# Designs tried in a protein design chat: VHH binders against q9rw55. Part 4

Target 1, 281 residues: q9rw55
Amino acid sequence: PQVEQLARQKMWNLAERFVAGESIESAIQAVQALERDGIAGNLDLLGEFIDSPAKCTEFADDVIKLIEAAHAAGIKPYVSIKLSSVGQGKDENGEDLGLTNARRIIAKAKEYGGFICLDMEDHTRVDVTLEQFRTLVGEFGAEHVGTVLQSYLYRSLGDRASLDDLRPNIRMVKGAYLEPATVAYPDKADVDQNYRRLVFQHLKAGNYTNVATHDERIIDDVKRFVLAHGIGKDAFEFQMLYGIRRDLQKQLAAEGYRVRVYLPYGRDWYAYFSRRIAETP

## First folded at step 14 (VHH)

Design x35
Fold by ESMFold2, fold request of step 15:
Structure x35 (fold): chain B 281 residues (1-281), chain A 116 residues (1-116)
Amino acid sequence: as target 1 above (281 residues)
Amino acid sequence: QLQLVESGGGLVQAGGSMRLSCAASGSTFRNAMYWHRQAPGKQRELVAGISGDYTAYDDSVKGRFTISRDNTKNTVYLQMNSLKVEDTAVYYCAANLLRGTWYDYWGQGTQVTVSS
């Protein structure tokens, strides 16, 4: 316990660039600083060991508190959640708890004109997440709920096309989970090329597109694509991680592009930061 | 008090120079500030932006226009050199307040007319 506490203290000196602290107040202050730079926030309450229906509902309650606090501070709520953290796959009285809790969270966000992004997790959850996404868009509208597609999954191009009837707001990411070659491209070059396909197809379909990457070559390709196709800057945004390439974030903002920055916070930042160290070359 | 007020516009000969100013209130003076313009019969377009120390320009004005700021006066400037007739437009100062829609607040604009 004391060893872990000491390790957390030492690690925080390294992590403070990438995490908006442990509290709602620190997260809100970080968003407010970004907004002065013309950059929007994407709030994410970090959670670990959410392994029971009660803890899942408690986590959803905490997300609702975040949404209320953001609104009270003059911030339009934009929050990402993992459906597993709020009970996806856990039946409560014959209903999926994740859907029940997501409904509560999105309703609160909608009250303030806000937006909830449903994170995509490992490949085994894609079907249920997309099914629940369809249900939630039907209930709340695409302006209040979006989801994520991962370019490393073979299925993602087909999934994108299948969602066009919803006019969906989708965040395109490469992927953050270790997936077998039976479901995901093992080669980075294939992942990157599929990323471009996902982004370009979504933009051409006329859907709001979130280009979540720090890869400057892909960012430049997107700039060229939108110019060549007459796609306005109000049809898409770039999304990046807190503390990574703050120069690029401000440069894109100065160019008039919409930029949103992922702001993780909470007591479980240690697990988040440890994964970032393992993923950063 | 919410305020964005442009000044410095007027008539100028092609090849000439002009400096626009945008006086902002503390609540509208952001690290990210922008100049847009709207030419007769055309859509409003971004001309220049600044976010902290980072600046960016539309290709049509790059090398000729410079955006800058004076934080002690809550003022943003657009220095326009080597002016062309196609630079004729109403120039607007903007701040992105990120409450509601993007680009929540605009100034009233200042006319710049470049004569041949």
Scores: ipSAE 0.579, ipTM 0.863, lowest interface PAE 1.9, mean pLDDT 89
Fold by ESMFold2, fold request of step 15:
Formats: structure tokens, C-alpha cells, sequence
Structure x35 (fold): chain B 281 residues (1-281), chain A 116 residues (1-116)
């Protein structure tokens, strides 16, 4: 226990820049600090080993507690969840548990005018996630639930177009999973070009677009695109990671762009970062 | 409660200078604060913003206007030099995410009129 305690303390010195601690209270304080800088939060409760229906529902309950705490603290709730963490793929009483739990979470967020973003995971979950996203938008409206498309997947451009009837709020990301070349672009240049296509097509369609990147070249391209097409700053936002390029976050906020920062927190931060460090020397 | 009160507007000749003040009171003074303006018949537009040490300006005022803050007085300033007739507008002080939404708190505004 003493060896683990010492390792945990040393790891926290490294991790504290990128994680908002273990508790709801520390996460709320981090969002409030961001808001004083003109930057909104995107809260993400870290979860590890969520491998049973009971744990999935417990995790969903914890997300609901987070939403309630954010509202009580004067924060408009904005939370990202992975549907696998709340039971996607686990049938219970004739319905997918992930969908059941997502309804509970989104209903609570909607009560407070908040928003739930359904993270996209590996490519094998894209079909079910988009199907469930369509269902949830139909039930709650696009103002309260969004999802993610990943520019490294070949399918994403077609998926984007197929969702236009929903007028969807979509976060555009490059992608973070190891995907085979049968489903994903292997070359960074192709990923970056497809990222631009996804963002620009979504903006031109009149849909709210979340530009999640730290790449200044892409950010500058977006600025030029919106100016050239008369697209207001209220039609999109930039999204970035907690602790990465804080200078750019504040600069964009000063320029009047909407900026949101991904803020992971939770008791499982140590297990999460221990695996990351073990995988990346 | 945070209150945003603009002052310092008025009539000024083209080429002149003027300093606007925005006094914040009640709740915490925000690290990010903004000046917007609305000319007759036009949409409200961002003029200048500050977030900590970072400042930004609309291209039409860059080099002529300076946003600054005094944390001891909970006050944000807009120093306006080399004023042009097209700078004529009501100038508003604003906060972002004060009540949880984008640009959600505004002062009453102060009129700036630039004469030829």
C-alpha cells in the first residue's frame, strides 16, 4: 500500500495538469475557473472496469449526480459519456441498457437546459451509436444531445450527410483509437483533409459544429471559412483538452470565439494514467 | 451581484481620443471581459476582448484601441485613439459564461459619437 501510495503521489504530480481531480467538487471548481476565463467546460467522469449491468447503471447514476451538482453550482451542464460505460450492448428487459441509461442522463440534463455528448468509440460501435443517437435526438431534441464523428474513418463523411435531417450538434475529432486501414485513413494528411471536409460540410449545412482540435492551421482555416461564408460565431465552437495549449484557449476566448475544454476527473484517474504510461514509455 | 456600468462616452471629434470604463461590482470580477458596440442600423459586434494576459481586437480597431483592466478597481477600460466617424456606436461591456451561457451579461451601454 505504501509503494502504491508513493507511486500515486508521483503520478499525480504529472497528471494534475490534465485531470481535475477525483471528486465532483474538484471538477466543479475547475469548470468555474475556466468560466472566469471565458471558457466553458465539457465534463467527463472517468470510469474503469465497468463490466456489469449494475456497474453501468451505477456509473449513470454518478453522471446524474454530476449534472445535478453542476446545476446547483450555476454551471449549465455539458457532459460527455461513452455509451459502452452505461451499458451499450447489454440487453436488459428487452432494451439496450446503454439506451435506457442515456435516456435518464439526457432527461436530467434537459431539465437544466444542459447537453449530453455521446462520445464515439472504436469503429465497431459506430452503427449502434448513430442509431441510438437518432433515437435520442427524436426524444429530446438536438439542443440536448449530440454525438461525435471521427475524420480518420472512411465512413464519417457519409455518416455526417445521413444525419442532416436531425440538424445535429456534432463534435468533429480526428480519432484516438487504433483502427485498421480497412476502415480508417493511415496517413495523417488524409485524416486532416477529411477533418476539414467534415467541419466545412457541417457548417454549410447550418448545423452546430464543435471543432475539437489543437491544430492551429485547421483553426485558422475554420476562421477563414466562417468569415467567407458569413457564418456567425454563435454557430460553432472550438474544443480543446484541459491542460493543453491554455494560451490558445485564452487567445480564442479573447477573440470572442466559443471555447470549450474537455475536463476528465474521477477516482479512476490513476488507473487510467497508469495504463497510458505503461503503454507509452 | 456582478453589475456592469459603462461610462466615459460622449461627443468627440474625428482623430480624437476617449477612454471608456466598465465598473464591475457585486460578484467576482471576471478574468475574461469584453467590449462590444452597435452602430445605428447595424448588428452588435465585438470590439475587444481580454482573458487574463491575452487581448484581441476587431480588425477595424486594431492599433487604435486598447483594452485593459485594473483588478484593484474591478474595472475594464477601452482606450480609443484616432477615432473615426464609423466608430460612432453604443459601446457595451459584457461578460461571458457569468450565468452559464455564452455572453450572458451586459451593461446598459454608453454612447460614443464621433464628429467630422
Amino acid sequence: as target 1 above (281 residues)
Amino acid sequence: QLQLVESGGGLVQAGGSMRLSCAASGSTFRNAMYWHRQAPGKQRELVAGISGDYTAYDDSVKGRFTISRDNTKNTVYLQMNSLKVEDTAVYYCAANLLRGTWYDYWGQGTQVTVSS
Scores: ipSAE 0.799, ipTM 0.930, lowest interface PAE 0.8, mean pLDDT 91

Design x37
Fold by OpenDDE, fold request of step 18:
Structure x37 (fold): chain B 281 residues (1-281), chain A 116 residues (1-116)
Amino acid sequence: as target 1 above (281 residues)
Amino acid sequence: QLQLVESGGGLVQAGGSMRLSCAASGSTFRNAMYWHRQAPGKQRELVAGISGDYTAYDDSVKGRFTISRDNTKNTVYLQMNSLKVEDTAVYYCARSLLRGTWYDSWGQGTQVTVSS
């Protein structure tokens, strides 16, 4: 136990760059620090791979506590959740547990003018996530709940178009999961190009767009696009990961763009950290 | 609520220089700060911003204007050189705290008039 603690401590020294601490308090402080630089926060409680319905509900309760704490601290609640973490796919009382818990979370956020982003997971969960997203937008409004589309999936352009009736707030990402070539572009160039398409089409449709990337080429393309099409800086935002390209975050903020940083926090930070190390040399 | 007060405006000839100041009365001055301007009949536009040590400028003022801050004085500055007639506007400073709105605090503005 002592060795493990020491190891965790040493690893934490490295991980603290990418994780906003283990506690709600540390996460809130991190958001507050970002806000001083004109950068907004997106809080993500780490705790993926929950298999028990009871634990899923507990996780949802913890997210609600986070929302309450954020509000209490004077921060507009903005939280990302994975529906699997709150019980998606589990039936409880004739309804999907993930949907039930998502309602609870979004209801709380809405109470404080907050926003919940339903993170997109692997391709096997896209249909159910989008369906639940549609339901939740209908119940709470597009100003309180959003979702994510991944550009590496062939279907994503279609998915985006199919959601236009909702005037949805959507975060565009390249993709975080290892997907087979049957459903996702294997070449980075295609992923990047599809990313641009997603962003540009969504912007052109007049929907609020979250450009979640650290790719400066894409960022520059977006800047040029919005300028060329007379799209205001208030019509979209750039999103980045906590601790990654902090220079670019501040630069964009200085330029007057809306910037939001994704802040993972929680005790289960090791898995997340490991992924970040793999992505960042 | 943070109070911002602009100063340093006035009349200046084209090609001249002027330095604007924005003083904050509150204790939290370390936030991102911005200068905006509004010319007659035009919309308010962002001129310059500072986030931490990073600065940015509208293309129309690049190379001529410099935004800076002094945290010890709770003041943000806009040094304007090589002024042009088209720079005539009311200049506003703004803070971004991101609570509710992207810009939470605005000054009352200071008039800058550049004569030909």
Scores: ipSAE 0.650, ipTM 0.873, lowest interface PAE 0.7, mean pLDDT 93
Fold by ESMFold2, fold request of step 18:
Order: structure tokens, then C-alpha cells, then sequence
Structure x37 (fold): chain B 281 residues (1-281), chain A 116 residues (1-116)
């Protein structure tokens, strides 16, 4: 009704800083605006209640439509996906559906010279995600698929080293899931220090490194590290969230650093945002 | 066709000033534009960049050089003051980020020679 439309508009007024709209067109326009400022996009189609094989494949189809639309608009496709959203853990025809759908998505991206980043989710999915990452790099090459390591997990330094044979493109993040102290550092200072270790070790290994943070101290540490070690600005990029510290995004771009911005979009933003509000105390 | 054309270079005495211009054709002019330089035997290095109203400079030129833009002329400038012999280089105008490619377009360069 009209009341729901008004509520949706008011919620959008709050959310629009952080979400690139509902449609492929609005997401593409957001990337184009960023590119005028020398900033690249990382497109992420929002999804919720992807709870069946059919819905997982439908979501993968929608990601492929996004990749096609980006290419048609003159944008190199760069898309992040969660393997759980495309069927990881669901067996279909003798193969994990997530792997099947990831192949389809990465093949389309590769056709256009694009890139797919495989998001890391909760700690229970790390092993299977890294196994599937190895398979997909072997099939498509490290230029077309990357993954994420989370500095709050104790295992992440070892995981990073174990992947060096792939010369992998990895996004380093702190972590966003509530994890028990048996697997993750509880203290922020330890998470931050391990973040530096992950980034510096990956850079030293000669691998493309995505420094996903808004923490200016860590950003400054990375700047000093690359200068001291003769590492060119073409070996890494900073990654940040849409709508957060747009001043810093443009300042880093002016300094000649590569900057990429996460752009969530989709019709699910309203349902997602509404549930977050409803869960508030 | 993407074209960036530098001009304004030449010979100048140490302590002098010079303004470089970079004219961009069509879609090559963006909110983000850059000046680089390459001295003999060295790699090309970023001298100054601009993204919208945000500017940045290499430490070796900070306070002496100013990057600016004129959107009505599709032109970016580099004002160089208090020039030093070490500033001798070919200066290149650059754009970053066409179809996901950083530093996708370069001019042919303009020589700046600073005499002692």
C-alpha cells in the first residue's frame, strides 16, 4: 500500500549512501561515476533467502546478467559472490552446485576480461572455499578469480602461504562474522596486527594484494612498506565500502593508488535493511 | 580516438618557473588526471594527481608544483615553480581507469630541461 511505499522511501533515504540502488542500471551508473574519479567498482548483487538449488541457480543467472550488462556498458566486470548463495554445499548431478555455478559465472567474466572474487564467509566454509578456489584458478587462471582471507582467523597466515603456488589475487579483510576464540583472535589489536602480517607477506611473495580497510594507520603502514620495498602501485589496491570515507577514496586516487569500492545493489536491500531494524533492541 | 597532448616544456634556468598543459580530447578528460615524469635512466614516476578537488604530490615537488584543471577546456595543468636540475625529465599526462585499466592513456610527453 501507500504506507509501505512511504516507509520504503524513508528507509531508502537512510540506505542510499551505502547501496547502489535496486537495478543493474543503477549499479552500472554508480560504477561509471566512480570511474570518472579514477576509482574502480566491485559489484555485489544482494541476495536473501537463497534456500534451494533452483534459487541458487537463478541467483547465478542474475550475476551473469550483471556481468553481461557491465560489459555492454563498457565496464570491466568485477563481481564478488558468496559461494553459499550459488549452491555451495548442495550436491547436484555428482558435483557441488556452488562449484558448478561458479564455473558458469567465472567463464562469463573471463569472456570479457573480468574478475570474480570468492567471498570468505564463516570459518566452517574456509576449507571447501579454498579447495574450490584452487580448482577454479586451475581452470580459469588467477587473472579471473580471486578469494578472501580474514585476519581474525588463526589459520589465515598458513592458508595464505599454502596458496602461493597459484600466485593468487587475494583480498585481505579483518572479518565480519562472530567467531569463537578457538578459531579467531578475540582482541582487536591482534586482528589488526595479523592483518598487517597477511598484507605484507602477500606483497613480499609477489602476489596481487587487495587491502580492504578504512583504517588509516594500516593504509599508512602499507604505503611505507611498499615504498621501503620498491613495490609498485600496480602490485596492489585499496578497497573500501560505498559511501564510507569518500574523501579518503578520492585522496588515495589522487595519490595514484589503485582504489576499488564495494557496491552492493538489488531489490533485496529493503527486506535486508527492514530485518536489521526489526532486530534492534 | 583517445588523445592526451602535452605542451609547455622547454629549457629553463634553475629557480625558474614553467607551466605544462595537457589537452584531452573527448572522453579522455576525467575528474582524475595525473602528471608523471621520466628522467634518463629512471622509471616513470607520479609527480602529481588530481581527483575532483583532491590533489596529491610527490614529496620531491610538494610546495613547488601545483596541479589544476579547467573542465571547460578539457585541460589539466602543472605549474612548476622553483625548478631544480633534478626536475629535468620528460613529463607525461595520464588518465587512469578505462574499462578497469589503470593508467590506460598516456600522452607522448614534453621535455623539461633545467639548467644550472
Amino acid sequence: as target 1 above (281 residues)
Amino acid sequence: QLQLVESGGGLVQAGGSMRLSCAASGSTFRNAMYWHRQAPGKQRELVAGISGDYTAYDDSVKGRFTISRDNTKNTVYLQMNSLKVEDTAVYYCARSLLRGTWYDSWGQGTQVTVSS
Scores: ipSAE 0.642, ipTM 0.878, lowest interface PAE 1.5, mean pLDDT 89
Fold by OpenDDE, look of step 14:
Structure x37 (fold): chain B 281 residues (1-281), chain A 116 residues (1-116)
Amino acid sequence: as target 1 above (281 residues)
Amino acid sequence: QLQLVESGGGLVQAGGSMRLSCAASGSTFRNAMYWHRQAPGKQRELVAGISGDYTAYDDSVKGRFTISRDNTKNTVYLQMNSLKVEDTAVYYCARSLLRGTWYDSWGQGTQVTVSS
């Protein structure tokens, strides 16, 4: 802990590139700055140390405060949460705590015309997450809650298809977790190809698609694809991480594409930042 | 709500040049700005955009049109060179503030007519 504290103090100047501060206020300001450049925000409250039901509920409360603050600042609330952070897998009063807390969060967002993205976690949580996603879409509408599919999983193409009846808003990512070869493509080329399949099929189905990648080849392929198929720029958006390829973010915005930036914030930024450093060449 | 007012349009011969201006009301002008155009019987289309210092153009105008801005004057410009008859349209400026919509403010438009 002492080493971490020292590291936090010394490395904050570097971390601020990838983290929108520690406070709600700093996060809001970061979104406002992006919006000036025609870039929307996706706020993510970092919660790396959530390990009890009580903390899960508290975390959900904090997310609700974030939503309220965004609204108060004139920002349409857009927040990503991991269901594990709000209690998925923990039973309370005969119901999954994650589902209970997600309802609270989404209800608040909906009140302000906002949107909640249920981030996908490791492969062991995919089934329950998609089930809960379906439930929540039924309760709140696809315009207020979305989820994420990861292209490195063999199952993801099937998962996408199985959700078509919901006309869902889905963020497509390559993958964020270390998965075994029994469930995920081990080769980058296969992951990339499956990514394209997911995006293109979702677009063709007429569903709102979030193309969350910094891969310029894939971005270009998407541009060509939508042009070839007569898909408008308002039918999807590009999503990128805060502080990564800022040039490309602004370029895409200038080109008239919808761009949304994922903005992690919070006191528990060190773990996130460490991961970002590892990923940045 | 922010008011945008386009100016500089009119009649010009093919091969000629024209400069459009879009003046925004208010004291601060730093948001992403765009030029669109709509020809008779056609859909409105994006012509050029500027986000920060980054600019982008539709392929049909690339190399001929230049979008720029002067924040001190709260004005965005579209310099149009080597004009073609097919450039004839009403030109609109738009701002992206992302208050519920990606384009929150539009100008009234300015007619640009390019004669052969």
Scores: ipSAE 0.620, ipTM 0.867, lowest interface PAE 0.8, mean pLDDT 93
Fold by ESMFold2, fold request of step 18:
Structure x37 (fold): chain B 281 residues (1-281), chain A 116 residues (1-116)
Amino acid sequence: as target 1 above (281 residues)
Amino acid sequence: QLQLVESGGGLVQAGGSMRLSCAASGSTFRNAMYWHRQAPGKQRELVAGISGDYTAYDDSVKGRFTISRDNTKNTVYLQMNSLKVEDTAVYYCARSLLRGTWYDSWGQGTQVTVSS
């Protein structure tokens, strides 16, 4: 048997806790299990090196199939996508293909009352992603499309404020890309402090806020902040990674907080799992 | 279809105890279940929650109230001890995430009145 296949099988034995399998069915079953625990899912079809317009549209078609399958299984679709994976930066028929495909995906999600989160990638895509986010919110409404701001980027506080007219649903993350100090804080303490600023400002603006972190100090600070400001648990949610701190996920759910868990699945799980091992010390 | 039925409420004197029950009928028992309460003119508030082996309580009831469940009867309980007049409310059993909707399944409630 191929050395690569044997290595992937051994890696799968380690990875299956953190990845919801390769199929739509396994991803759906994982969401259903989470929902029984009072935890919502955030589905993400994994893809690597989607480098042609045809592959981008095929990936978008697969995301639409996921949305349809989730709805058919009684799950309100909540799916994250990377605009680069569906054609951002590729012109087709006088329009950015990523925008064209995002419209198709969001329209399908909206049909079922669902939600699409536009992931933020490396810093070079922030401007175009926010521009396309504004367009898509205008077309579909903030209850059906959101995006991400990364606290390690210097620009994120200004970006947050500039989006307030949309009443946007924003996921706040620290950031996971290798970025130079010209655009991102090199010091973890500055990243963490800026994370709190982003979350608190977004909450005070009256916008739905997704607090994506495993950092218990930040989670506790958010709990104190919302209590002190009379902000209900229906105004925000905590978000975490599949298989990481399942104890904390269930504890927060028992406390009545909204908890959503990022659920990667697909044939490209090997690359995802390898990055998560490298990221988690 | 899921139905949640609360029972066990009534009139009790301050310092007393009471056990509320919530039976789930026509549905699969959930790992996560919740008790809320609402006093007249006030907002509904979470009293206690359970998810698997994890439990949580509002600070106002910690040490006095206990949430538990009996998997053989698909029933969730709220044991309320050392009751105070401010515990007077309608108590609701709830679950979350029917089609991804938070707290979308509620019972009709059971009145608890604490006098003294």
Scores: ipSAE 0.634, ipTM 0.875, lowest interface PAE 1.4, mean pLDDT 89

Design x37
Fold by OpenDDE, fold request of step 18:
Structure x37 (fold): chain B 281 residues (1-281), chain A 116 residues (1-116)
Amino acid sequence: as target 1 above (281 residues)
Amino acid sequence: QLQLVESGGGLVQAGGSMRLSCAASGSTFRNAMYWHRQAPGKQRELVAGISGDYTAYDDSVKGRFTISRDNTKNTVYLQMNSLKVEDTAVYYCARSLLRGTWYDSWGQGTQVTVSS
């Protein structure tokens, strides 16, 4: 335990830039700090590797506590969850546990005018995630629940189009998982181009769009696109990771764009941190 | 509730300068502040913004206008140089609340008239 504590402390000194602490309190403080600069928060409780149904339910409870804490602190709840973390794929009482727990979470968020983003996971979970997303939008409304599409998947343009009837709030990302070439573009150029297509089509459809990228070329393309098509700055937002390109975050905020920062927090931060370091040359 | 009060407007000749002030009172003075303007018959448009030390300007005012702030006075300023007739508008300051709306606490506005 002592060795672990020392290791965590030393590593935390490096990780604190990318992780909004280990506690709800620290996460809330991080959001409040961003809000002073006109930047909104998206809270993510780390814990996507849990396998026990009981632990999944406990995780959902913790997310609900986060929502309550955010509200109590005067922050509009905005939380991202992995459905696997709350029990997707596990049957309990004749229903998917992930759906059951997501319903609980979104219901709580809705009480406070909040928003829950169902993070997209690997390609094997896309169908079930979108199905559950549709169900939940039907129950709670598109103003309280959204999801994510990944541009590196061949299917994503079709998925976006298939969801238009919901007028959905969708976060567009390039991709977060190692996917085979059978389902995902292996070349970055293709991923980037498909990202632009996803964003532009979603914007043109009149849907609220979250442009989640640090790629300045794409950001500039989006700026030009919305200007050319008369799309207001209130029709979309840029999203970025906590601690990454803080300069660009504030610059975009100063320019009047909506900016939201993705803030992971929690005790299980090491895996996340390791991924961030791997992305930073 | 935060209250914003603009001042410093008036009549000025083209090529002249004017400094607008926006004083905040009643609540926390947040760092992100913005100046908007609305000309007759036109929609309200963003003119300048400040987030921390970062500033941004509409292309129409770049190089001529400067947004700044004094935290000790809870005041945001808009220095307007080389004014043009097309700069004539009511100028408003705004803060980003991030609670349902991204802008809140609008001031009453201050009239800026630039004569030829």
Scores: ipSAE 0.855, ipTM 0.944, lowest interface PAE 0.5, mean pLDDT 94
Fold by ESMFold2, look of step 14:
Structure x37 (fold): chain B 281 residues (1-281), chain A 116 residues (1-116)
Amino acid sequence: as target 1 above (281 residues)
Amino acid sequence: QLQLVESGGGLVQAGGSMRLSCAASGSTFRNAMYWHRQAPGKQRELVAGISGDYTAYDDSVKGRFTISRDNTKNTVYLQMNSLKVEDTAVYYCARSLLRGTWYDSWGQGTQVTVSS
């Protein structure tokens, strides 16, 4: 117990730049500080090992509490969730529990003019997540729910095109899961090139595009692309991680671009951060 | 209710200088503020922005205009030097992310007219 607490404190000294604390209150304070700098927040309640239907619904309830607290604090709710954490793949009462819980979460966010982003996880969940995304856009509208496409997956260009009828709000990321070469590009150069393709195709299709990257070359390419195509700054945003390149975040905000920062928080930050360190050389 | 009031505009000869002010009232302090302008028959465009100690400028004004803010007075300034006729416009200050909404607070504007 004392050894665990000491290890937790030492890890926190390293992690505190990148995690917005353990509580709703600390997460809200972090968003408010960002908003004073002209930067919006993307709140993510950390949860690992949510393995029962009851825990999945409890997690969804906690996300709803976060949405309510953000609204009460004068923040327009913008929250990312992993559908696995709220019960994707667990059937209850004739419906996928993840879909049931996502409806509850999105309905609450919509009540406050907010937005829920459905995180993309490993490749085995892409089909079900996109199908549930289509269902949820149909029920709530594209202004209240979005999802993620990962440029390292071969399928992502086709998936992007297949969703255009929804006019979807999509976050473009490179990808963070270990995927086999049968489904994902092994070479970083191919991932980066496909990232540009996803972003540019989505922008040119007239869909709201979230450019989630710290890569300044890609950011500069996006700036040139939108200028060349007459695309306004209200059609897209840059997204970055809390604590990484705070200089670039503020510089982009000063340039008048929309900037949103991912803010993970919660008591599970220790497990989350420990696993990410162990998985990254 | 957030209110932004611009002042300092007027008539100036080309090559001259002018300082615009934007006073904020009824608002929570913000580190980020913006100046936009709209010339006759043109769309409103960003001229300068500030977020904390970071500043940015449209290419057409870089090196001639300086944005700054006085946090104790809730005031943002636009110092405009080496003015050109094409700088003639109504200048607006703006705030962002009031209740999570981008650019939802604008002043009424102040006219700047640069004559040859």
Scores: ipSAE 0.746, ipTM 0.912, lowest interface PAE 1.0, mean pLDDT 90

